# VH-VL binders against p40099, part 25

Target 1, 211 residues: p40099
Amino acid sequence: MATKQLLRRQIKRVINALDYDIIAAESHTISQAVRSLIASANSRRVACYMSMDKGEVTTGEIIKNLFQDGQEVFLPRCTHTSESKHFKLREDHHPHLIFHRMSSLKMVRDLKPQGPYQLKEPEPHIEESDILDVVLVPGVAFDIKTGARMGHGAGYYDDFFQRYKILHEGQKPLLVGLCLMEQVASPIPLEKHDYSMDCIVCGDGSIHWFQ
Key: E = the ipSAE of ESMFold2; O = the ipSAE of OpenDDE; V2 = 0.75 times the mean of E and O plus 0.25 times the DockQ between their complexes.

## First folded at step 15 (VH-VL; framework fv_cilgavimab)

Design x4 (at its last look DockQ between E and O 0.67; V2 from the best seeds 0.47)
Fold by OpenDDE, look of step 15:
Structure x4 (fold): chain C 211 residues (1-211), chain A 127 residues (1-127), chain B 112 residues (1-112)
Amino acid sequence: as target 1 above (211 residues)
Amino acid sequence: EVQLVESGGGLVKPGGSLRLSCAASGFTFDDAWMSWVRQAPGKGLEWVGRIKSDYDGGTTDYAAPVKGRFTISRDDSKNTLYLQMNSLKTEDTAVYYCTREGDYEDFWSGYYYFDYWGQGTLVTVSS
Amino acid sequence: DIVMTQSPDSLAVSLGERATINCKSSQSVLYSSNNKNYLAWYQQKPGQPPKLLMYWASTRESGVPDRFSGSGSGAEFTLTISSLQAEDVAIYYCQQYYSTPTFGGGTKVEIK
């Protein structure tokens, strides 16, 4: 078994064993830090993720705050290039991630679990994002020394970042990793296609910046 | 060689309880997601429930007809899967199969197909 | 729950001839993110447990003869035995795992 696979298994085991109250507490702390970060950066277009029931920082409060503070909120949807028509950037039928604009908090709350993973995703007809100021990035593990992020293995976010840069003349949004304390790991092996975070916000409220 | 051997089946009265066991060998049991599937005499297949590996949280899922009455558990040190059946009903009469769920790269939930099956053990609920 | 419907209920085919079994789901079991069909096929011989034949609708399990093939996408699927052999006499089931696992009612394949 590859090193990344072992690490994912280890972190997953730890996270799955965590009390929901612990995850909630850390997520609350992270939400406060993120709110301040977004405000200080004067960011207006923010991509977030709809958190699952377990295994990652919950984002309900973050999303709520974004709407309250007047940011434009975008949530991800898993699709493939044949549907999204992004075939000029990738081969046909390539699985990838796109973001859709949520017009209100109610719209987000009305999302229904769908698919084999029961993900709460925006509908395909919803406006797709263009320019983003910030992307709040989930992960299995984060290296707070280097900014490295280990994803779930599918490469959705790395692919998205790559495509974003291609479409926007090499520019990318601020990448902010949301990290439970139990997801802090070092070292995290990086591959050529992996993107590091510009910032990592941890469950203890600490913010780590990377050049 | 993968082997799954069920035991514990038998005759029980309605309202009674029974505990089934499944002894697993030939694969890394503690990494496997396991399910129970039952088949009433002369009828089709019905998923009963599953248990994930401890690495994936060890959580359980149940079919609606058995939820609240059946409990799935595992002892990885013994490579054994269990099905505790309480408040048994006549409609619970079936051959109960222990199954291993197929493996594909998916870290966050979903259901699976069943790539290995035991020979099954018969549970008869009758007054 | 997703309802699986098989047709026909029973099928008699001569040795060496093609057998075709159909399976329909009440909703699509194609997942848009990976473009995979969450559909499996099983073979159950008399007095034996089910045996996995196909997964992802068309991927043949190891050890399964080439005469078995799966096709279809979305909500309609087909299991084909290109040349029926004596040992193929069995009940065949489709199963979706897009959501809570459910099985078709089965198709009994016999020799004509």
Scores: ipSAE 0.220, ipTM 0.752, lowest interface PAE 1.9, mean pLDDT 92
Fold by ESMFold2, look of step 15:
Structure x4 (fold): chain C 211 residues (1-211), chain A 127 residues (1-127), chain B 112 residues (1-112)
Amino acid sequence: as target 1 above (211 residues)
Amino acid sequence: EVQLVESGGGLVKPGGSLRLSCAASGFTFDDAWMSWVRQAPGKGLEWVGRIKSDYDGGTTDYAAPVKGRFTISRDDSKNTLYLQMNSLKTEDTAVYYCTREGDYEDFWSGYYYFDYWGQGTLVTVSS
Amino acid sequence: DIVMTQSPDSLAVSLGERATINCKSSQSVLYSSNNKNYLAWYQQKPGQPPKLLMYWASTRESGVPDRFSGSGSGAEFTLTISSLQAEDVAIYYCQQYYSTPTFGGGTKVEIK
């Protein structure tokens, strides 16, 4: 829709104007808050994303801390239902995410950029996730009043959450949005199948919980 | 409806500089990723470089033969794309096309095809 | 860089007959994660700029006649003109955008 596209453009412009040092400082603060959240929730199985160089919360420190603290770490791979043989959520074959278990920090650091977008993703044959306790979720914008998230438009995470619920009788992991202060926005319009966060961790270290 | 009009071509000596402009109309220029593609007389097509929209970081990428010598910029208030060419060589002689990159479907940044082309402007580098 | 090789360099085809242009890439341009081939085709008539014909290997650009079709996957691709018309006399280029864009050397199509 035009309204979401306009908001997406506005937020991306602000974030892309930030010096990396600002993103790095907020990401460090977020990593400390996430570490405390994971510990207090007694979480074992944590899905996290591999951050891009710019434009979002960086996750390198988060992933390092997860391994140091003894968690099982899962990273995403973009795929397509025609290749993965996972069930379709709509008429035509479509893109979706699979999370794969990373056995060590070295395994993560050894991932090579692949494909036209030079993404560091697990190999397809690595063990897929089943039960997850926490998923750390990226986005373009987050509404800290409601828990709403606006993704990049491809719907990968919303598709994954719907798949997860279908496979686990309606249960879901804790959804934790990672949000630079500059990504806070209100209101964020929700569409059918858009998933809201259970909490949002912001660049100032604040944690916002939703009911 | 979509129009791309290049200007600024001409004769220049090796080692010289030249700035090309591309006036855009008929679309929302500040949303678009833009490229320059060149064609030496009687030869094939060669990508020169691109610039992303400011919304996507405004970053540039260049083909190896021009990296460090050419600079792409944009002025969204004037709907204009620029190519600054420095340290020109005879092998830079070509028609230079202003192009628009096609649809952005995935949320990652990559390279695309070119859906609209200007008429081109000739740059001749000779002593 | 991914090298694009077109064949033949030129061909002469009778009006109304089928023209077939081949394009080979030095490595696969299929991204299995989205099931898309990062390949485009362009038509360049004498004295004119290139015009986009096809993208994603087989998707026809709006306004391009349906006598133009693209096929292939991975590293080998074909542009087919099912019934050559006089206005189809041009040089045809393939282009990959899986990485830094590169073009094939071109195939000149003439009426025999």
Scores: ipSAE 0.595, ipTM 0.838, lowest interface PAE 1.7, mean pLDDT 91
ESMFold2 (binder alone), look of step 15: mean pLDDT 93; pTM 0.951

## First folded at step 17 (VH-VL; framework fv_cilgavimab)

Design y1 (at its last look DockQ between E and O 0.73; V2 from the best seeds 0.00; counts 0 for: pae E 2.5 > 2)
Fold by ESMFold2, look of step 17:
Structure y1 (fold): chain C 211 residues (1-211), chain A 127 residues (1-127), chain B 112 residues (1-112)
Amino acid sequence: as target 1 above (211 residues)
Amino acid sequence: EVQLVESGGGLVKPGGSLRLSCAASGFTFDDAWMSWVRQAPGKGLEWVGRIKSDYDGGTTDYAAPVKGRFTISRDDSKNTLYLQMNSLKTEDTAVYYCTREGDYEDFWSGYYYFDYWGQGTLVTVSS
Amino acid sequence: DIVMTQSPDSLAVSLGERATINCKSSQSVLYSTNNKNYLAWYQQKPGQPPKLLMYWASTRESGVPDRFSGSGSGAEFTLTISSLQAEDVAIYYCQQYYSTPTFGGGTKVEIK
């Protein structure tokens, strides 16, 4: 069984070797499957990430479709509990996510790259999310047999889900993993605080539910 | 023990070319992001450029004065970093150091500090 | 580019005396998301390559004597040598890595 770090490295190597066209085609297929899923679930408040240049499902089309279909769209901002003044989940101040409401596609497209990593994130003053119906979740790898997700290493999404559960009396949104075919892996080692997906949408358009 | 050993420096006329090598040992070279930093005689330090690991896309970045003239590459099978310098100018005269970037996040393409340095190799560009 | 300015250019300090080196950046190098200052310090002894002393402004590199300490945040930083030793004669450089890396002009520390 592959060590978590070795699996992460192996998958990143495969993904970085993929032609742009392959990632684009799978991302388009995923966007159509997600659109149908959201319509079927009658979901209104959807959190989605802004994809990086490589190494993951691109979300530009997904975000465009969400606005076209009349959904409330929320995008993440990475922050720190010492700056955000949100409660801590650990003894010391630590990194975490906040989702912010985007009022239009133009607002999303006007986001400026900021900081040492040139991330396009909502400004801190923008309205924070409360109740969410669906969270579209990135990852390095997904186990379509179990719903397990291996994240990028910082624990931002698992922290957010735990934080959300505390704030909403144990309730959670629908967790939907977005997965290139090349990101499918089994088994994925899980730790106590790792959250599993409710479903995973793969690059071939398939949807895998865990209920 | 981490070691970085540069070679290939020498005297070159303006407009000429040189290729520098950096032999790395004592760490997993394949995982590392590597940089070149130069120091003109009696002067301060100037970053030249870097190359990321192949796992992180193998992309390069260059300082403005050398962009288009210098090319950084790596051969992970030989644990070797290269700097190809073309169209050399007298202003390029410096000791060239091979460096390793420290502590970074794989997901994001930021810049970092330099935790290990080679001994340097002198490049002199003069008529 | 972020301009790094060191002061003084040169500093003469008696053995056992405290040495203080200042570094200012043209913009903040503090990233609020991770609450870290993207600032490093290097020592370059005569005839040697630079050596990392400090990173994240105040974290001492392994093997660096505890007489070296870093402080400051945002745009103003200080490297302190609490009790100067003969082996500390060197040029000291600050470096930001918040963006395209740039170095300060250096501060030469000499024994008085």
Scores: ipSAE 0.506, ipTM 0.810, lowest interface PAE 2.5, mean pLDDT 90
Fold by OpenDDE, look of step 17:
Parts: C-alpha cells; structure tokens; sequence
Structure y1 (fold): chain C 211 residues (1-211), chain A 127 residues (1-127), chain B 112 residues (1-112)
C-alpha cells in the first residue's frame, strides 16, 4: 500500500501547513452541518473524537452542540485487548478503540493529555458505549465520490466498526466522516477490511451521502 | 550505509553563537525525523531537540534548557540537519550528536529511540 | 520529565560471565494502547558515539549479538549480557521515549 502511504504523507503535509484559521473556519461550517444532520436523523447517542490542535477537523464546537442539544456524547480511548479484555479480532492481542460516555461538557474539557500521543482520552473506568446512532469519524483523506476513508494506518476505527457489527448482530451506526476541503482526495483505494462512510461532511458545508 | 557527519563545532565565548551541521546519507533524509543529543565531557546523554519531517509538519521540539536559544532546521535538498545555537552558556559545552529517530508505523507517536548517531562535534563554551 | 536511574554505576565482570544492568523509570513507560515499553538501550564505547542495542525494551537492533537481551516492563528494566566479551567494554545507557526523551546515568561495564 505504498500509494496510501504516499497519499497520507502528501495530505498531512498540506494540512500541517494550513493556517489554523482556515481549519477553524471549515470546522465551524462542518459543526453546523453536523448539528443539522444529527437533528434530522433524531440521533441520540453520538460518538465523536477529541480533536488535536492541528491536522484535522476540530470537534470542540461539535461536542458543545451535542451536549446543548441533549445528545449522549461518547469519546474514544485507545487501548489494547490485553488490557480491555475485549475479544480479539486476530490471533494476537492488539490495539483497539473503546468509546466512553462523557457526562458533561465540563468532563470533556477536564480531560488531560496522556501517554506518548498526548491524547485527551476518557478514563478506563468510565462507562463504555453500547448502542451508538452516529459515529463522527476522523480521517486523513476522504473520497467524496465513493465514501472511502483513509485513516492514519493503525486501523482503530475499522477495528471498532467490525467489532461493533459483531456485538450488535450485524448492525452499525451511521458513519459520518468529517472532512476538511484539503482532505478531499480521489481515488482512495479500499481494502477488504476498510469501512466506507455513509456520509461525508466537508469544510464547505456540503454533505455527501453514500450507499 | 547510513552516515551522519556533524560539523561546525569549536570554541566560543559565553553569549556567542554557533551553527552546527549534520550531513546525512544512506537513507531517505526528507522522510526522517532527526534529533540532536549532547554529552558533556565525562557525563551522560541529554536530548537537545528534534525536527520532524516536512511530511509530518516539520515541527520542532526542544529541551527546556535550550528552548528559546537553540533552533533546529533542515534542508532536505542538501540532506543536512542544522542546530543554531545562540546565547551559548558554559553548561552548553558538550559533544553534539545528530541522530535519526527510529522508524515506527504509528505516525501519532510523540518520541522515538535513536537508531543512528553521528560521530559528534565538540562545542566548547569558555571565557 | 521522567527520571531514569541505572544501577550499578559500574560493573566489573569476568570474561564469559553474565553482566546485568538495571534501569528504573520514575513512572511507567508502558503504554496501554499498544502494550509496548518505550525503553531503549545504548552502548557507548570509548571515543565513539552511542549505538542502539535495544528498543521497545526487548527488541534487538539489527546486528546486535544474541548475548544481549532486554527484559522488564513498566518501570523496571534489565539489560543482560549473557557472556561478556572483550568488545563489550563500554558504558550502557537506558533511555525512555514515552515522553520527552531522557537517559539513565549510564553503567560502566569493565572486565574483571
């Protein structure tokens, strides 16, 4: 997958060079679109991600709106099957995501950077998600023609989606990709284990539906 | 064969400036994260700072003792890493090594180990 | 910053005998996300730069002899030379990269 790796590098280079104000503006537009989307879908249980300072759609406003609108908010924690004791999807123990319920916006704001990645993650003892209506999905790149998403290469979200389907009799939440305009790319090759997005929300406010 | 060759070391007075260079060869330099590590005479190792690849933002990080005084940069077209040292202090006296950070498939990682080291160049700050 | 403490400061071992170097971190450098220890070992011979021996606590760098092994997890680690050779005379350093990189004080290994 040399092609994917090259694309990741290229896009990351562009994104990292972007002015934060541009990212902020696009993120704001995305936040508004997401808010409307969630409302129209009557979604109550929403998984989001805690955005980093740069390099992806910021989610602070999205999270704020979720709480204001009365949704249940879940944020991810990176863990390992050896720790979580969740079932393995491969022969050896491996990394995977667990989503935890954030009880309030304050709780989210109080999260502290931890670990080598300095991620703001929920504590392990926090209630884990069960059924989710929507998962807002980060990515390095999105194909707005096919719904394909290119992640960072670790496969966390693909693992989670597969895991979710197993636990919920083949059902999965609505997968919504959050995409800066600079992250739009085509084509993005899909592998067998990759999950496409049901919807992609772009920085210009456009919403693209798939399948 | 991976090679890192430092240059630019020498004697400088306190408050002075010095610019070190590290010439890299034997690997794809523009994709590498690079660090500087120093070693005072007869002492241990101390991380100075690092610079990521441009593909990963080209951002720099510095150890507290040198922050604001030292600047790390790179010229990928020349396969060269730089360390600009300003406002030098006597405690900055050390052999300065350029190092390559080890490869890891996880691009979110903060720091890494150092898999290749240069010969080092001695910087002496003295009155 | 995470403080790395090595012991002993110096070690004299007969040729062919086992050398054991300990390294402790002020906090765990085991990351639950990937279950890896962010710990490396280096060898520095006189007049030479450090050389990477081990990373992820127990993975040998290419070209490193089998007599070198790393063990431990969390905040306690050990570098073992199963049969000390003359060329192994050096100062050995542990280094964590869980956060801002820091090195141990080093352990000088000599032949008894």
Amino acid sequence: as target 1 above (211 residues)
Amino acid sequence: EVQLVESGGGLVKPGGSLRLSCAASGFTFDDAWMSWVRQAPGKGLEWVGRIKSDYDGGTTDYAAPVKGRFTISRDDSKNTLYLQMNSLKTEDTAVYYCTREGDYEDFWSGYYYFDYWGQGTLVTVSS
Amino acid sequence: DIVMTQSPDSLAVSLGERATINCKSSQSVLYSTNNKNYLAWYQQKPGQPPKLLMYWASTRESGVPDRFSGSGSGAEFTLTISSLQAEDVAIYYCQQYYSTPTFGGGTKVEIK
Scores: ipSAE 0.230, ipTM 0.751, lowest interface PAE 1.9, mean pLDDT 92
ESMFold2 (binder alone), look of step 17: mean pLDDT 93; pTM 0.953

Design y2 (at its last look DockQ between E and O 0.66; V2 from the best seeds 0.00; counts 0 for: pae E 4.0 > 2)
Fold by OpenDDE, look of step 17:
Structure y2 (fold): chain C 211 residues (1-211), chain A 127 residues (1-127), chain B 112 residues (1-112)
Amino acid sequence: as target 1 above (211 residues)
Amino acid sequence: EVQLVESGGGLVKPGGSLRLSCAASGFTFSDAWMSWVRQAPGKGLEWVGRIKSDYDGGTTDYAAPVKGRFTISRDDSKNTLYLQMNSLKTEDTAVYYCTREGDYEDFWTGYYYFDYWGQGTLVTVSS
Amino acid sequence: DIVMTQSPDSLAVSLGERATINCKSSQSVLYSTNNKNYLAWYQQKPGQPPKLLMYWASTRESGVPDRFSGSGSGAEFTLTISSLQAEDVAIYYCQQYYSTPTFGGGTKVEIK
């Protein structure tokens, strides 16, 4: 078994054993730190994710704060290049992420679980994001020494980042990893197509910056 | 060779309890997501419930008709899957199959298709 | 829950002839994220457990003869046996796993 797979299983095992109260507490701390970070950076267009299951930083409070503070909020939808008609990054059609603008907190709350994964995703007809200032990035594990992020293996976010750079002349938004303390790991091997985080916010409130 | 062998079936009165076992071999049991599927005599197939691997939290899901009455568990050290059935009803009469779920690729969720099945064990609930 | 409807309930086909079994889901089981149909087919012979034939609607399980094929997308699916053999006498079930798994009522295939 590959090193990444072993690490994923190890982290997932630990996270799944955690009480929800612990995850909630860390998520609250992260939410506060993220709020301050976004404010200090004068970020206006923020991509987040809709947290669904146990095992990741919950984002409900983050999303709430974004609306309260007047940011434009975007949430991801998993799609496929054959459907979206977006350009392909490889020879065959493939899955990828599209971020859609949420007009209100109510809109977010009204999202319904969709698909086999029962993800709460925006509808396809909703306005897509263009320029983003910040992307709050989920992960299985984060390396707070290097900024490396290990995802779930599907490459959705890496694809999005690559796609974003292509569309925006090499520019990318600030990539901020949201990391439970139990998701801190080192080292995390990076492949050529992997994107590191510019910043990682941890459950203890610590913020780690990377060049 | 993958093998699943159910046991523990039999006759039980309504309101009674029964515990089924499934002995697994031929694959890494601890990595597998497992389900129970039942089939009433002369009828179709009905999913009963699932248990994920320990690595994925070992969480369980149940069909509505059995929720609160049935409990799925596993002992990876014994390569055994269990189905504890309480408060049994006549409509629970069926052959109960132990099944392995198909492999998943993205670690989000397993797939509810079943690539291996045991021979089944008959549970008859009758007064 | 997604309701699966199979047709016909029973099918008699001569040896060597084509057998066609249809399956309809109450809603689409095609997932836009991966463009896959979450549909499986099973074969159950008398006194035996079900055996997986197809997954992702058209991917044949290892060991399944080439005469078995799955087709369709969305909410309409078909299992085809191009040339019915004696050993193919069985009840066939479709099953969706887009959501909580549900099975069709089954189609009994017999030799005419």
Scores: ipSAE 0.078, ipTM 0.717, lowest interface PAE 2.5, mean pLDDT 92
Fold by ESMFold2, look of step 17:
Formats: sequence, C-alpha cells, structure tokens
Structure y2 (fold): chain C 211 residues (1-211), chain A 127 residues (1-127), chain B 112 residues (1-112)
Amino acid sequence: as target 1 above (211 residues)
Amino acid sequence: EVQLVESGGGLVKPGGSLRLSCAASGFTFSDAWMSWVRQAPGKGLEWVGRIKSDYDGGTTDYAAPVKGRFTISRDDSKNTLYLQMNSLKTEDTAVYYCTREGDYEDFWTGYYYFDYWGQGTLVTVSS
Amino acid sequence: DIVMTQSPDSLAVSLGERATINCKSSQSVLYSTNNKNYLAWYQQKPGQPPKLLMYWASTRESGVPDRFSGSGSGAEFTLTISSLQAEDVAIYYCQQYYSTPTFGGGTKVEIK
C-alpha cells in the first residue's frame, strides 16, 4: 500500500532526526509506566523486545526493571519455519518469531550482534516461551484512538500472536504497544492479519486502553 | 529512466586529493542508499563505501583500504553523491562507479547488491 | 572479509551451448533467519560498466533473459547460461553481501 509506505517514511524521518536525549527521556518515562502497569496486572511472564540503537523506544531500563521485580523475561528471535520446525501458518515455509526465556540480566547484556543485520537475539537452544501474560510490542507507528499498530512490514509479531492463539485455545496475552510521542499517527490502515494493541504506553507516560 | 553520471576523475600525484561527483536522476535519490565501487584497469571489482538515506540515518561505511582517507557524502537538494578522496595512493588508480543499492520488497531499505551503475570516471594516481 | 573464489578463470563455449560458472565463498552467506542467500551475479561486457543479473542467488533481475539462471546455497553457487548467445561474451562476477561486500575474481566467457 502506498499510504503505509508513505507513513513509514514520514515517521522514520522524524525519529531519525530526534535528539538522543529526547528518545532517552521518553523511554525512561515509558519504563516507569510499564513497571506500574505490570505490577497492577500482577503479571509474571513478560515478553519484551531488544531495542535497536536508533528509531524506537529503548528497552534497557524496562528489561532491568523486569528482572529486579522478579518477572520471567522473554526475548524474541527471528527465524524461519524451515529452520525452526515450528508449524506453518501458510502453504510455504515462512518467517516467524520465537520468544526465549532469559535467565538473568547478565545473559541479556552478553547477547552479541549477529548476522547481516547485527541483531542481538537469544540462541536457538534456549528454552522457548509457552504461556505469556504480557507482550511489549514495538512498531513504527501507533494509533492511540484505535489501538492500531504499524510494524516494519515483515509481520513477525502478527504471526506470533496468531500462532499463540492457535496453541493456547484462543487465549491471548496482554498486548502493550510502546510508543514514542513522535510515533503517534492516525489513521493507520489495518489489513486482515494485523493485530491491534490492548493498550499503548506513550512517551509522555500516558496509557491508552482499547477494551 | 535511471541515470548515474560520474565526474571529477583525472590524474593526481600520490598524497593528493580529488573529489568525485555523481549526478543522479530518474528515481527518488533521497530514498536511495548509494555506494561507490572501483575497478583498477584490467582488474576485478572492489567495493569502496556506502551512504544511507538521511531518513535511515545517513551513516557511512567504508572498505578497510580507504577508511580514514575517503569520505562519502550526499546533497539531496542537488541529487548528487560525492566521494572525497584524500591521501591518494597509486593503488587507488581505478575507474570509480557510482552505484545504487537494491531494495527489500517489504519496506524501503538498501542492500549491498547494486542494481544500477554509472559509466564510471577514471582516477589515475601517478608520480 | 568473506573471500569469493570463482572458477574457471575463463571458458570458451560454442554458440547455443551451456556455460556454467562456479562461485565459492569462504563462509556461508545463507542467513537462516530469512532463508536467503546473500549473493549476486554481475555481467560486464567489454567497455561497459557491470550490470546486475541475479540477486538472492537465484532471483533474476528484470530484463535479464531466461537463459540466465542462478543456483546453489550456503557457500557454493553457480551461474548457468543455458544457450550461449553472441551478446553474452563478458566477464561475470559473483558478489556476497552477507557482510562487507566482496567480489569474486571474475570468469571470462568467450565463444569457442
């Protein structure tokens, strides 16, 4: 879609122009709001992403707080059904996401950039997630009026949510979008397999609920 | 129609400097990631360096033999890619090609394969 | 750096016959996460700049004739010209883009 591609470009331009201090301040505020949300939900098993150096909410403080508060922490690894032996959701083998349990903050801090994109991901042999209470979800843009999320286009998170529901008799974890103020956009076009967030936590600390 | 036209090549003594330009047209230059690739006379191909689009960070990467001596820049208002070459050595003698990196179909990104090439400009470093 | 080795250095093939060019990388250029081989092929005709033929090892660039095909995975790849034409006289290069880009030494294709 032309409108999604234009919106991605617009948002990326804004975010890449941001002062690091702005991203850091918003990320700190988000981390405090997330900490309170997780405590109030009495959640134990939390999936979080490993933030890139630029262009998104940084998750270092969130991950640190999760360990400090005694949560079980899960980080994602991108893979392919031809490699992982997980079931296919389509006729052909395709990309998908696996969350792996991180036993300590040291284990997270020891992850090294790998592959052509220098991603910090868990090793494949590490224990895979089963039940999750909360998934902290990245994106390029979020619609705080509807809960819509626009990802980077590969569909990893939407595939994971569909896969999770199949494996758990329709059960779904709480989906929490993490959003810099500069990533707020409306409208965001949704397609058939796009999942909306249950809430979005923004850079000003606000939490927007949709159910 | 995509066009890449290099200029600024010539003869220079070792230790000297040159600035190459590449005029781009026929595509949205500001979206593209761009590279320089060189070919010594009668020899194979060697990647020199790249620059990303501004909205993808505008960062540069360089091959080891040129790092610290060559600087890639872009002027999106002029649709022009530049290569500033300092401390030139005889082994820098080559035809220098301006190249456009390939796209990933799911979103706007460049990759280190080169889907369009200019005609090249010759740089000769000789005493 | 990943070293790319092409063989043969040159080959002569009769018009209409098959030409096969081999390329080996010093390490795998397959990224298992997306199941893609980070390998490209280029054609350079005399007096011309290189032209992209293939990317992702086997995906033909638009406008490239069907007689060109790429195959292989991991660390070993081939470029095949099923029926050599006069205009296919060129030097062919493989190139990896899994990491810092590097090119093979080239294979010169001539008519026998």
Scores: ipSAE 0.351, ipTM 0.749, lowest interface PAE 4.0, mean pLDDT 89
ESMFold2 (binder alone), look of step 17: mean pLDDT 93; pTM 0.952

